# Ledger of designs, part 5: VH-VL binders against q9nrl2r1430to1533

Target 1, 104 residues: q9nrl2r1430to1533
Amino acid sequence: GGVHELSAFEQLVVELVRHDDSWPFLKLVSKIQVPDYYDIIKKPIALNIIREKVNKCEYKLASEFIDDIELMFSNCFEYNPRNTSEAKAGTRLQAFFHIQAQKL

## First folded at step 7 (VH-VL)

Design g60
Fold by OpenDDE, look of step 22:
Formats: C-alpha cells, structure tokens, sequence
Structure g60 (fold): chain C 104 residues (1-104), chain A 122 residues (1-122), chain B 107 residues (1-107)
C-alpha cells in the first residue's frame, strides 16, 4: 500500500461520491427511517464510512478497499429489489467502479 | 480535532430576518449529519432538525417545520439556521451539533458548537 | 413524539458521594439513548451513547445503564466539576427528544 495507494483510494471515493448514482450510498442507512434494514444487512457500510477508513489509513491493500466497496453494493442488492431506483443506481455505480478500480 | 464554531451573538427586533452559521473542521464535513438544538433561557434542549451536507438531506422537528430553514454550504463546511421573520419567542441559545454514528444506523450528537445567543426584543 | 422524563428534577449530593439519575421514555427507545452534561454558559457535552457506552475522554466514574424505557446515569463518586445539569436524549425515533434535565447541585 503506502501513500500512493491511499491517494488512489481517496481519489476513487471522491469520484464515486460525485457520481450521479451515488445517492443511495452517501451515508449509512438510518435505522429510524428503515427499521428493518439492520435485521437484514449484517455488515452495513456506506461511502462516508469507507472514506473515514481511508482517512484513517485502515486499508493496507487495494483488495481490502475493493472488498468494502463491493460489500456496499452487495448490501444494496440484498435489501433492494432489482426494480428499485436504489438497485438501478447501484448497478450503474458499480459498473463505474469496476472501470475505475482497474487503475488501482 | 473535530470543532464546530458558530457565529456570534445576535440582537434583533421582531419581524427581522436572521441567518446564523456553524462551521465544521477537523473532519469531512459532508460525511456527517449536523443539527440544530434550541435552548430557551433557563430551559432544556429542543431538537430542531438536521441536515446531511453531502446531499442536503434535511429533517425537521414538527415543532420547527416551516418556522426555520436549515441549510448547508459544503464548499466552506458551514451549516446554517435561518428565520424569515423573528419573534420575541425565538430568543434563545442555539447550538449546532454533529451526529456521530454507530454501525447499527443510529446517530447521536457527539460534538457541539459553542452556541449562538439570539435575543429578539422590541 | 417520545416523551423523555427525568427524575429527580434536582439532586443534591455531597462531593465524593454516589449520584443516580433516572430517565424514562414514554415508549421503547431500545438502547438509542444518550446522556449529556451541561454547565452554565457552555454547550452540552456527550457523556454516554448507546445507553451504556462512555464517550471518548469521559471519566470512568460516569456510567449508563438500561434499555427500552428505563435508563440510569450513575456518577460513582461526585467530583466538584460534576455539578451541572444532565440531559437524556433518545435517538430511536423522530423527532429526537430530550428529557427536561436533572440539576445536580452540591448538598
């Protein structure tokens, strides 16, 4: 890893956040608004959490960072039916991520 | 170090407009909810509302819905609370506070601004 | 809204003594309960979140317990700097609501 990978992770998170389809992923789901979410999703994560981990240098390998991003999408598809706006946004954002991740 | 610094005390008259500010630093401003809490003189704390600067998602207490406007300018890491027409009853201390989070989707106020005293009198 | 009721309104305690503050919710708030300390002219300070977890930098003499509708904040040995107003707050449902506060003053 090192400084270069940290910078790469940080930049990729910025790009994900700026993407038009990032809206379902910007922040951790609120239990107040979605009471059953955490009964279903056991490893919650969002871009704000991932960014925090990047800032704290918690990712030592690119694979760890990628795993968290994939987890984020996995959670979305697990909780949201395919025909939902969230799932559709997730599909597009994940495709974007896969392209960008090749640069890591 | 996480810090929330609020704008200075305000002395206003009924009917005037007002916008007070809360600037966050020491953390990624767009990644945490920030809220406003009212404390009338000698009274307790009242939740007014919250905003997520990352997407401007805003939630109000029913008691303050339509009475105030909460906003944020993420480019300068600043949240705002504003009134279009102040009343004497708006006299109070106003605190901004950041909401931390656990991994179970719960959010709690973990850092507070120093407060902004607003005095409204004729 | 969920009504938070604190008792007693005022608690007079001598330095070194144990202080026990109660907070009751009108309906279950699970463990989504926070305690705050506020001194005159200052902003509230987070003491406890998740009903029983001390915030960073909070002395061990502060402890929180309870779940559902009944909660307790305990100060095992009151220090001079602990005389203040304490608020409980639920963050289980909107709107977020605070108790009316308990004033801990010197006996």
Amino acid sequence: as target 1 above (104 residues)
Amino acid sequence: EVQLVQSGAEVKKPGESLKISCKGSGYTFTDYWIGWVRQMPGKGLEWMGIIYPGDSDTRYSPSFQGQVTISADKSISTAYLQWSSLKASDTAMYFCARQGYDLKGSYYFDYWGQGTLVTVSS
Amino acid sequence: EIVMTQSPATLSVSPGERATLSCRASQSVSSNLAWFQQKPGQAPRLLIYGASTRATGIPARFSGSGSGTEFTLTISSLQPEDFAVYYCQQYNNYPLTFGQGTKVDIK
Scores: ipSAE 0.886, ipTM 0.946, lowest interface PAE 0.5, mean pLDDT 96
Fold by ESMFold2, fold request of step 15:
Structure g60 (fold): chain C 104 residues (1-104), chain A 122 residues (1-122), chain B 107 residues (1-107)
Amino acid sequence: as target 1 above (104 residues)
Amino acid sequence: EVQLVQSGAEVKKPGESLKISCKGSGYTFTDYWIGWVRQMPGKGLEWMGIIYPGDSDTRYSPSFQGQVTISADKSISTAYLQWSSLKASDTAMYFCARQGYDLKGSYYFDYWGQGTLVTVSS
Amino acid sequence: EIVMTQSPATLSVSPGERATLSCRASQSVSSNLAWFQQKPGQAPRLLIYGASTRATGIPARFSGSGSGTEFTLTISSLQPEDFAVYYCQQYNNYPLTFGQGTKVDIK
C-alpha cells in the first residue's frame, strides 16, 4: 500500500478499538493472567500488535492486514467456547469488521 | 523515542493527599502496560502495580492493594499514582515504567521515568 | 510470592576484569527474568530480558544466562561506567519481584 491505504488501516483499527465489543482484543493476552492460553494459541495477535504493525508500515498488502484481523477472531473462537462473553463479543466485532473492511 | 516524564518532587505532611503523574510519549500510550515501582531510601525496588491505559485493567501488588490508587487518563497519555492519606513511611522515590512484551505473552519493564521523590515528614 | 535472592551483596572488581552476578528464584520463573542497572540518582535501565536477550543499545560485554531458578549476569570486561547496583527481576508471576541488588564497586 499507498498513503491512503495506510490511513484506511489506521482508521479501521481506531473503529475496532472504539467498538463496545473490542474488550477481548485490545491487548496481547498475558501469560501470567491466562497461563494456558499459549498452550492452545500459537499465533497470538491483538489490536495493540496490529496497530504497531500499521504504525511501522509492516503491512504491504491489504490482505495481510485483513489476515491478521481474521486471525485475531479465529484465536478467540479457538480458545473460548461459543457461549462465553468473549466469543459473543468476537462474533459481533467480526461482523462489524466485515462491513468496514468492504471499504478497503 | 519512548519517554516517560514524571511530575516533580513533593514535600508533604502525614495525612495529606497526593497524586503524582507519569506522561508517556513516542509510542501509542494506550497499547502498553505502565507500572509503578517504589524505592525507599537506601533500599531496593518494589513493584506496586500496573495499569493498561487502553481499558484501565489494573493489577496491584498485595503489599499496595488498598494503599494507593493507580489510574490513567488516556486523553493526555498520563498515568497516576495516588494516596488519600500519606504516612511518613511513604517517603521514597517512585518510578513509573512501561512494559514491553514478547509473543509468548510475557511483559517486562523496558523504559523508565526519571522518578519522583516524595518526602513525608512532620 | 517468588523471592529473588542475589549474590554477592557487594562485588569488588578492577576495571577490565570479569564480573559475575548471581540471582536465584524461590520457584521456577522459566526464562522470564530481567536484569537492570541503577546508578546513584538515576532510574533503573533494562540490560537483559528473557534471561539472555540484550536490550536495545546495551553493550555486548553484558550477557545473561540461566533458566528456571538460577541466573547469571556477566560483565566480560568491566568499564568505569559499569560501577552501579544491579537488580534481577522476575516477571513470571504476580507480584512482580526484584532481587535485593548486587553493588559492583571498584576494587
Scores: ipSAE 0.712, ipTM 0.917, lowest interface PAE 1.0, mean pLDDT 94
Fold by OpenDDE, look of step 9:
Structure g60 (fold): chain C 104 residues (1-104), chain A 122 residues (1-122), chain B 107 residues (1-107)
Amino acid sequence: as target 1 above (104 residues)
Amino acid sequence: EVQLVQSGAEVKKPGESLKISCKGSGYTFTDYWIGWVRQMPGKGLEWMGIIYPGDSDTRYSPSFQGQVTISADKSISTAYLQWSSLKASDTAMYFCARQGYDLKGSYYFDYWGQGTLVTVSS
Amino acid sequence: EIVMTQSPATLSVSPGERATLSCRASQSVSSNLAWFQQKPGQAPRLLIYGASTRATGIPARFSGSGSGTEFTLTISSLQPEDFAVYYCQQYNNYPLTFGQGTKVDIK
């Protein structure tokens, strides 16, 4: 990785956050609000956490960044049934991500 | 470094409106909850509510629901606490604080503003 | 709401001595318990979170223990700068609630 990749990660996170379907992913799920979430999801992640990792230059490879984004979607689909608003939003956002990730 | 800087002390009369501010810096403002905590003179700490500036998700303590409004302007990394009509009993120190998080979905106040003293008297 | 009760209200100790502060929750808060230190004219400072994890920069003499409904903050050897008010706070349920505080003053 380098400066160009870091900038690309930053930009992609910004685009994901600005997307209309980002609302399920903006922040880490609160255990207060969803008490059973962490009994099911063992590797929690969200866009705020991913952005933090980007800002701290923790991603050395594009594959690492992509893996975290895919994990975020995977968690959503694992916890939320297909017919939920969260899962539907996740499906659309993931499709958007896959298109944008081709630029990495 | 993470910093929360609050607006200055306020001296008001009952019935007046007030909006105090808390500006965050040294971190991505939209990615952390900001809360407000009241401390009346010589008393303990009282949780008022929190807001997530990234989506304006807001949670209030039942004791403060409808009594105050918590908001944020992410364009200037600032959170607000406001009253439409102050009461003498609103006299207190008001702290803003950032909620850090662990990877178990728990949020705890890790950084605090210096506090804003609000005095309401006729 | 979950009521947090601290004891004692005031704890008088000499420098170098051990201080033990208690915090009880009216119902289980698991390990979602934080301890704060507040000195006069200052904002609270986070000492412990997750019941037993020391926050960054906090001296090793501070330690937290407990789970469920009973929690303890221990200062192994009290330093002059440790005289202050200490608050416990649960973040397991809304509304978030604080204990009423324990004042640690010099004997």
Scores: ipSAE 0.887, ipTM 0.946, lowest interface PAE 0.5, mean pLDDT 96
Fold by OpenDDE, second read of step 8:
Structure g60 (fold): chain C 104 residues (1-104), chain A 122 residues (1-122), chain B 107 residues (1-107)
Amino acid sequence: as target 1 above (104 residues)
Amino acid sequence: EVQLVQSGAEVKKPGESLKISCKGSGYTFTDYWIGWVRQMPGKGLEWMGIIYPGDSDTRYSPSFQGQVTISADKSISTAYLQWSSLKASDTAMYFCARQGYDLKGSYYFDYWGQGTLVTVSS
Amino acid sequence: EIVMTQSPATLSVSPGERATLSCRASQSVSSNLAWFQQKPGQAPRLLIYGASTRATGIPARFSGSGSGTEFTLTISSLQPEDFAVYYCQQYNNYPLTFGQGTKVDIK
């Protein structure tokens, strides 16, 4: 390894991860902890997975990257009721993302 | 290349404290669970617990809960296993291992450290 | 906890022969079952995950099958480097648990 300049996608992921409301999204939901999650969510994703895709240069277009981030939020709102801490965090993080995504 | 490198062998006496380490490289350390597995001499593998360095989420086996402490320092990509007071029965090889994942929310150990031998005797 | 039981304890096989290892769970673990190989003085190596998926770099002679409570690891043609101890492990429930291991030695 070594020090290298982060791409726009890498930098945005770093900013999302560092955000106070990132905690529901840091890692893929554990089936052990939430047994019914994958019965409901068919396209699971999390920031660690998105970062891996960025690191592997799997995103060729900004739209592809944005789609995965939006999917992450969509999954959160689909599984979690609006009054949950997860959904509230997701709402705030998504708003942050929309502002930052304008830089892409 | 993903690598887990553990600290060297330890020779201790009962009652002493110990902290062994596992340094990850070749991947984003904060984005994968890392766990500890005990193997007593001539015996099988025992899951001790896991930690997610990204948020310090930690899970212990009931058999090891309160007996050891699992922690991580993400600034140096290192996980730790520590004892406050060693017993002779803690003599064993200790492995750290990274958990990979599938897209169905399941996690499996995909990379292992080389192991740290801990010997506790009077 | 889910108890994993492997059989036989020791399996003596000649090079080139088929080896069949069994792993039984005390309750269903779905397909959340992994197989590991461990040679003396070495760390375990992942062979199979998801009951039947070979890990990267694992030879095709290794195959896993089963679901629920009954699982099998098959080595179609044993190679000299395959003599080792093999462990199954469930990751369906906490605590994660390993079988006691099957030693595959040369006949």
Scores: ipSAE 0.893, ipTM 0.947, lowest interface PAE 0.5, mean pLDDT 96
Fold by ESMFold2, fold request of step 24:
Structure g60 (fold): chain C 104 residues (1-104), chain A 122 residues (1-122), chain B 107 residues (1-107)
Amino acid sequence: as target 1 above (104 residues)
Amino acid sequence: EVQLVQSGAEVKKPGESLKISCKGSGYTFTDYWIGWVRQMPGKGLEWMGIIYPGDSDTRYSPSFQGQVTISADKSISTAYLQWSSLKASDTAMYFCARQGYDLKGSYYFDYWGQGTLVTVSS
Amino acid sequence: EIVMTQSPATLSVSPGERATLSCRASQSVSSNLAWFQQKPGQAPRLLIYGASTRATGIPARFSGSGSGTEFTLTISSLQPEDFAVYYCQQYNNYPLTFGQGTKVDIK
């Protein structure tokens, strides 16, 4: 992508981080804090990593950016039982993301 | 590029309060853990704790839990280490350090501040 | 708490010689081991992380090896600027812990 796509990716990340339901996704899950996470999740990702990739221009296509965000939600649903606060936050943030992604 | 700049040396008396600072630049301050490390005169390095400025998630070494407060002000990209009542045994060099990460969820200190010398004497 | 033990406490070597520093963990830390260099009056500098990965800008004469409980830092040909204290640190468990340091002195 071009400069306008990079700016759009940056803006979307800002809006996701500002959302009240972003709290499970702000930082890469710590192996010390959640020891079994990396036994289950093999392609970890979080908003801090996605922001760093945007800042370093690592996304060449909008689909790559969207795939990382969808992976972030998929990981949440795979690791967390459906009735947990984390999974519920993921559901709400994903819905918000789908609305915002239409602006890309 | 990445820089951590700490506040200047302090000379204090026992019982006084103190808040020292660590300002991060050259990276997204809210996206990285930042920690504090003590080095007493002539001794090695001791981890005190870490904070994630993005959500204020804070973890303390058991040796320092209740002894200091770690905080951050993300609006000015600054982390803090604070004592409510200094002791002579708090005389030490204090470093802040940022943590990098790998995709296996491990975090390691990659950039360090220059240190703040705190001297507490009667 | 994982205790990190370094040996020797002091290593006296001549410039151009090889230095080998040992670090032992009281329980497995996998490869979550870092090495730092600290010169007098200065902040620590990251040399190695992940037991064997050289940090950006660190000369090739520094190498790390090991996993689990036993780790080694090797300096293949000491330069005048390498005389310092070296610390290992595990980041596998809280609390994060450092070894007590190995001082590398001019012989």
Scores: ipSAE 0.680, ipTM 0.911, lowest interface PAE 1.2, mean pLDDT 94

Design g60
Fold by OpenDDE, fold request of step 24:
Structure g60 (fold): chain C 104 residues (1-104), chain A 122 residues (1-122), chain B 107 residues (1-107)
Amino acid sequence: as target 1 above (104 residues)
Amino acid sequence: EVQLVQSGAEVKKPGESLKISCKGSGYTFTDYWIGWVRQMPGKGLEWMGIIYPGDSDTRYSPSFQGQVTISADKSISTAYLQWSSLKASDTAMYFCARQGYDLKGSYYFDYWGQGTLVTVSS
Amino acid sequence: EIVMTQSPATLSVSPGERATLSCRASQSVSSNLAWFQQKPGQAPRLLIYGASTRATGIPARFSGSGSGTEFTLTISSLQPEDFAVYYCQQYNNYPLTFGQGTKVDIK
């Protein structure tokens, strides 16, 4: 197999996934585990979904990619109270994202 | 193309340990749940458990909790199923399978490995 | 656990005929129901998910219907390659559970 150079979107997703505070965002929330999640969150998304969209070249503009990342955080803050570990992790990861996104 | 390739058939004796493998390719291994399903000879399918390689989140069926260990090595896109001490009753075909998902938070098995036959006899 | 019960155990059908397979859940599984086909010596293959959505590459002659506790898999015109065992599976609750299977063989 050949080695391909990662695009800016790919690189940023890798960095987000590797971050210590990515754990609430790695996978789509399971309805089995959180039965009321989809009663509240209407546009679910997670890093695995975003990565797949990147790999499929579904983002034509940086703004589209950024919108999905922000949606991911918005969902977290909508569902999780501020004092939860999920919300705190989201706050830190979002701050990291905002710094990295300046490179886009 | 999504593929799951499992390790070869095993012939073991009771009391022996065993670890079988399932290698995923054609997709990002860390981003999908992968599970194990048992099929005893001439019988139906039994869910054993699942693991999310991205964070090692693991769920077991109560029937298999403590009887087997499910693990994954994301560096080589491989999931494992292992026994510390096999029994004759563990004789079966073992399938690994990937879970796809819908945006309503449901996960369903969409791709399967070819199966690993495990035979345990004295 | 949710018990999945399939009927009949064996369904004998002639090529070209319609086959109807039933799957019942002991409690509601909403539409979180999948159908699988398994041929001898092979792994199961996903046919239907979400009770009624055909998986990619699955022929139109396969269709799924139902919700809650009663589900049906229909093969409108049985082809030679369709003789196999079919399983339903709920993914609404842990533990995930399969039906005991329906064998579709030649009449």
Scores: ipSAE 0.926, ipTM 0.960, lowest interface PAE 0.4, mean pLDDT 97
Fold by OpenDDE, fold request of step 15:
Structure g60 (fold): chain C 104 residues (1-104), chain A 122 residues (1-122), chain B 107 residues (1-107)
Amino acid sequence: as target 1 above (104 residues)
Amino acid sequence: EVQLVQSGAEVKKPGESLKISCKGSGYTFTDYWIGWVRQMPGKGLEWMGIIYPGDSDTRYSPSFQGQVTISADKSISTAYLQWSSLKASDTAMYFCARQGYDLKGSYYFDYWGQGTLVTVSS
Amino acid sequence: EIVMTQSPATLSVSPGERATLSCRASQSVSSNLAWFQQKPGQAPRLLIYGASTRATGIPARFSGSGSGTEFTLTISSLQPEDFAVYYCQQYNNYPLTFGQGTKVDIK
């Protein structure tokens, strides 16, 4: 990435990516690795995709950005049972996001 | 513009170690898989493995598992392929390539480095 | 592993003529099939992904078709710069595998 002043969206994505509980969300789920994922999740998304959308200035409203982040968590909770490491990480990361999103 | 620039040609002897590099630019390096492909002289393409620099998730072809090590340094947008002990049969062109993706979870090589020629002989 | 088999090994075509290249998978790879072009001394270049989608900047004369186990790359009117080796590659299962290539040379 280039050196520039980060927007609020860019900063928030960086904070999410750096969080210890970001590991389930860093990249789009591979169909090879999780063959049934796309039978269940119909609107896949991940932090790498959200970051690219931010970099391309595709979010015109904060609500659009927030919606994609919430979708990411929703997908996680839909696919992963409550007792999984992914769901637990998602719960913690979402709580962090909700606090940081107050800056938007 | 997306670019992958690989390190220069190598001339080595059997038993020597080697680490070649692939530097990505024009995109967020941590957010795309990057792989290595071998092409022996006059032969076809062979997938060796891939790595996701954002979390160092790595997958190897069974044929290359334990034979090479794939790594990445995201601080300088660089992926690596290394051998601990080269053999003559490692003589080949080695390409790095980025994987793009579709929203159905499929990943395909969309950009390639120029290749690094490795020659191993006594 | 999924074995990819290309045919013919060599295809001799006159400039301006149609070239048809075949790629067969030992088991279904859905539409997760890519075509690459490689010229001597150069890196492969992506032509087609998803079996039928042209990559950015690829001329319209290149087209891909097929699904499952049978795939075809078509060059509608061969140009001088199209003489090269073409590879198909499946990305449906690990390990990722390439066909052995088809060399398109001038007739």
Scores: ipSAE 0.924, ipTM 0.960, lowest interface PAE 0.4, mean pLDDT 97
Fold by ESMFold2, fold request of step 15:
Structure g60 (fold): chain C 104 residues (1-104), chain A 122 residues (1-122), chain B 107 residues (1-107)
Amino acid sequence: as target 1 above (104 residues)
Amino acid sequence: EVQLVQSGAEVKKPGESLKISCKGSGYTFTDYWIGWVRQMPGKGLEWMGIIYPGDSDTRYSPSFQGQVTISADKSISTAYLQWSSLKASDTAMYFCARQGYDLKGSYYFDYWGQGTLVTVSS
Amino acid sequence: EIVMTQSPATLSVSPGERATLSCRASQSVSSNLAWFQQKPGQAPRLLIYGASTRATGIPARFSGSGSGTEFTLTISSLQPEDFAVYYCQQYNNYPLTFGQGTKVDIK
């Protein structure tokens, strides 16, 4: 992507991090804290990693950025049972993301 | 250009309070764990605890839990280590360090502050 | 708590020669092991993480190997600036723990 797209990616990450339901996604899941996570999730991602990739201009297409955000939610729903606080937060944040992504 | 700059050396008496600081720059401060490590005179390194400034998630070594407070002020990119009442045995060098990560969820210290010497004597 | 034990306590090596430092963990730490260099009056510096990956800016003469409970740091051609204390540190479990250090003296 171009300079305008990179600025939009930055702003969208800021909006996601600011959202009340971002707490399960702020940092990469710690293997010490959740030992079995990486037995189940093979393509880990979190908002801190996505922000680093935006800062390093690693997203060449908007679809690549969107794919990482959607992967983040997919991982949440795969690891966490539907009725957990984490899965409920993921559902609400994903809905917010879909609204904000229309601004791209 | 990742840098961690710590506050200056301290000379204190037993019973006094102290708060030392670690200012991070050259990276997104809220996206990385910061830890504190003690080195007593002539001794090795001891992990005290870590904080994630983005959400204030804080983990202590059992040997330091209740002995110190780790905190951060993300608005000024600064982490803190605090004592409510210093003891002579707190005399040591104190380092802050940032944790990098890998995609298997492991976190490791990659950049270190210069250290803060704390001397506690009567 | 995982106890990290380093050997030897001190190592005297001539410049240009190979130095080999050992680190043992009391239980498996997989490959979650780091090596740090600390010179007198300075902060530690990361050399190796993941048991064998050199950190950014670390010269190729530093290499790490091992997994599980036994690990090695090798300095293939010792330089005068390599005089320091070296620490291993596991990050597989809380509490995070360091070895007691190996002091490398230039002979």
Scores: ipSAE 0.711, ipTM 0.918, lowest interface PAE 1.0, mean pLDDT 94
Fold by OpenDDE, fold request of step 24:
Structure g60 (fold): chain C 104 residues (1-104), chain A 122 residues (1-122), chain B 107 residues (1-107)
Amino acid sequence: as target 1 above (104 residues)
Amino acid sequence: EVQLVQSGAEVKKPGESLKISCKGSGYTFTDYWIGWVRQMPGKGLEWMGIIYPGDSDTRYSPSFQGQVTISADKSISTAYLQWSSLKASDTAMYFCARQGYDLKGSYYFDYWGQGTLVTVSS
Amino acid sequence: EIVMTQSPATLSVSPGERATLSCRASQSVSSNLAWFQQKPGQAPRLLIYGASTRATGIPARFSGSGSGTEFTLTISSLQPEDFAVYYCQQYNNYPLTFGQGTKVDIK
């Protein structure tokens, strides 16, 4: 609780969430909606989970934070063919992330 | 500490509209599903629907589809359940509840509001 | 929809005794099964999720078991504060569905 100054990780997550291409990544994929997802993806992650880890101060190094973000994109490209809206959104969001990550 | 605080008891007439609220705190409101559950007097629990405030993704039970509207205002961390025209049969306790998750892609209700009693009678 | 059926409807037990509650699903819900406790005039409280995992703060006397279509909630030694209604709920498929509840009262 209370008012906290956004850390660099917090700020970057906020920017990712606000991006127009964040929609595939906002929440953990539901097994109800995508029954085969977890047969393919073994290390699921999403922006809400990453934000939770940030809020709990679980990232001690920027590299750890970056690794989770990259995992999120990797999962997207592993599950979704290149011509899907999800993969295309992921490609654009990842490019945005790479630019913003230079500030870390 | 995660908390869901619901609006107060309502006494309404048939045909009236109603919108009750559920305010979340102690967590990032946009990052968790929040749902509504009906409990008629002396009866069990009935899932009505859920909404993800982060993108307004909404799912309804077939039994409640078209009967109610679930919405959320993330700017004030509040979810809503509303009726356009109440019926006597809508008399019940209404709970909001947050869904936690596991890394197997499952979502389960982990925190509940205190409930809002809605009484509809002529 | 998946129908959840609880038994018995009412379970009368004495303090200190073991209570066993059953929940059956009309089709497999894997381990996506939760148990809730509801006391009079209160909101439900999560006891167990994933069929067998105790929620934070839940006493060890509560345990859940089962998978697929048959599930059990066990209270090893009933305490005075445990007299309540207990609901199972599947979250494997939409629509989410609850059992009709088992009332645990004092013998």
Scores: ipSAE 0.925, ipTM 0.961, lowest interface PAE 0.4, mean pLDDT 97
Fold by OpenDDE, fold request of step 15:
Structure g60 (fold): chain C 104 residues (1-104), chain A 122 residues (1-122), chain B 107 residues (1-107)
Amino acid sequence: as target 1 above (104 residues)
Amino acid sequence: EVQLVQSGAEVKKPGESLKISCKGSGYTFTDYWIGWVRQMPGKGLEWMGIIYPGDSDTRYSPSFQGQVTISADKSISTAYLQWSSLKASDTAMYFCARQGYDLKGSYYFDYWGQGTLVTVSS
Amino acid sequence: EIVMTQSPATLSVSPGERATLSCRASQSVSSNLAWFQQKPGQAPRLLIYGASTRATGIPARFSGSGSGTEFTLTISSLQPEDFAVYYCQQYNNYPLTFGQGTKVDIK
């Protein structure tokens, strides 16, 4: 979108990356490390990918950006059981995101 | 433009320590794996290991595990390869390379540094 | 580890001719196969990834095919700048492994 909106996306991604609970989301899941991941998750995404999309100005609407972030969390909860560290981290990070996203 | 620039050639003696560097630019350094590949004189390419600067996740080839240390300083977009005690057999060209990715969860080396020649001789 | 075997070791080709390079994996690597070109004194350059996708800026004369355990790099019409060593590399399993290389030289 506009310059201000792009900057807002950039800043929000930075904040998400810096968050203590970002560790499950920093990079695209490696098929080598998690062989069954892509049998379950059909729309993989991670913060590094989202940041790249922001840098390439691929988000024209805030809703598109938000959708990708929500997809990232959705994937986490779909693949990881609730009692896992990944799911717990995702829950906390998503809550943080929801607060920050209200500013978009 | 994505670039990986490595430190200059090294001439060392057996037993000496060494740390060579690879500086990335033209992309978000923390968001891509970066690896090291050895090429002994007149030989092929050997994967040594990779590191994700964003979280310092590091993976080694079994052949190089415990033989070298891979690290990164994201504040200056630089990856490192180091030896505590060089051997003559460590004489080789060392390349750093970035891993790109596809959305199938695969990572492939898409950009390479120019290489650092390390010569170890008594 | 997955062993990558390239053939032939040396391929002598005249400029303008077709070059066909083979790469075999000791076990399936799906399509997680890359081809690299390396000229003397230079770093490897990515040509193909995903077995058949040309990297950015790579001329159309380079093409990759295959899946599983058998792969081929084809140079439809060899140009003077194409004389080099070519490596295949699997990135399906750790440790990542390269073929021993095929040298393409002038016939």
Scores: ipSAE 0.925, ipTM 0.961, lowest interface PAE 0.4, mean pLDDT 97

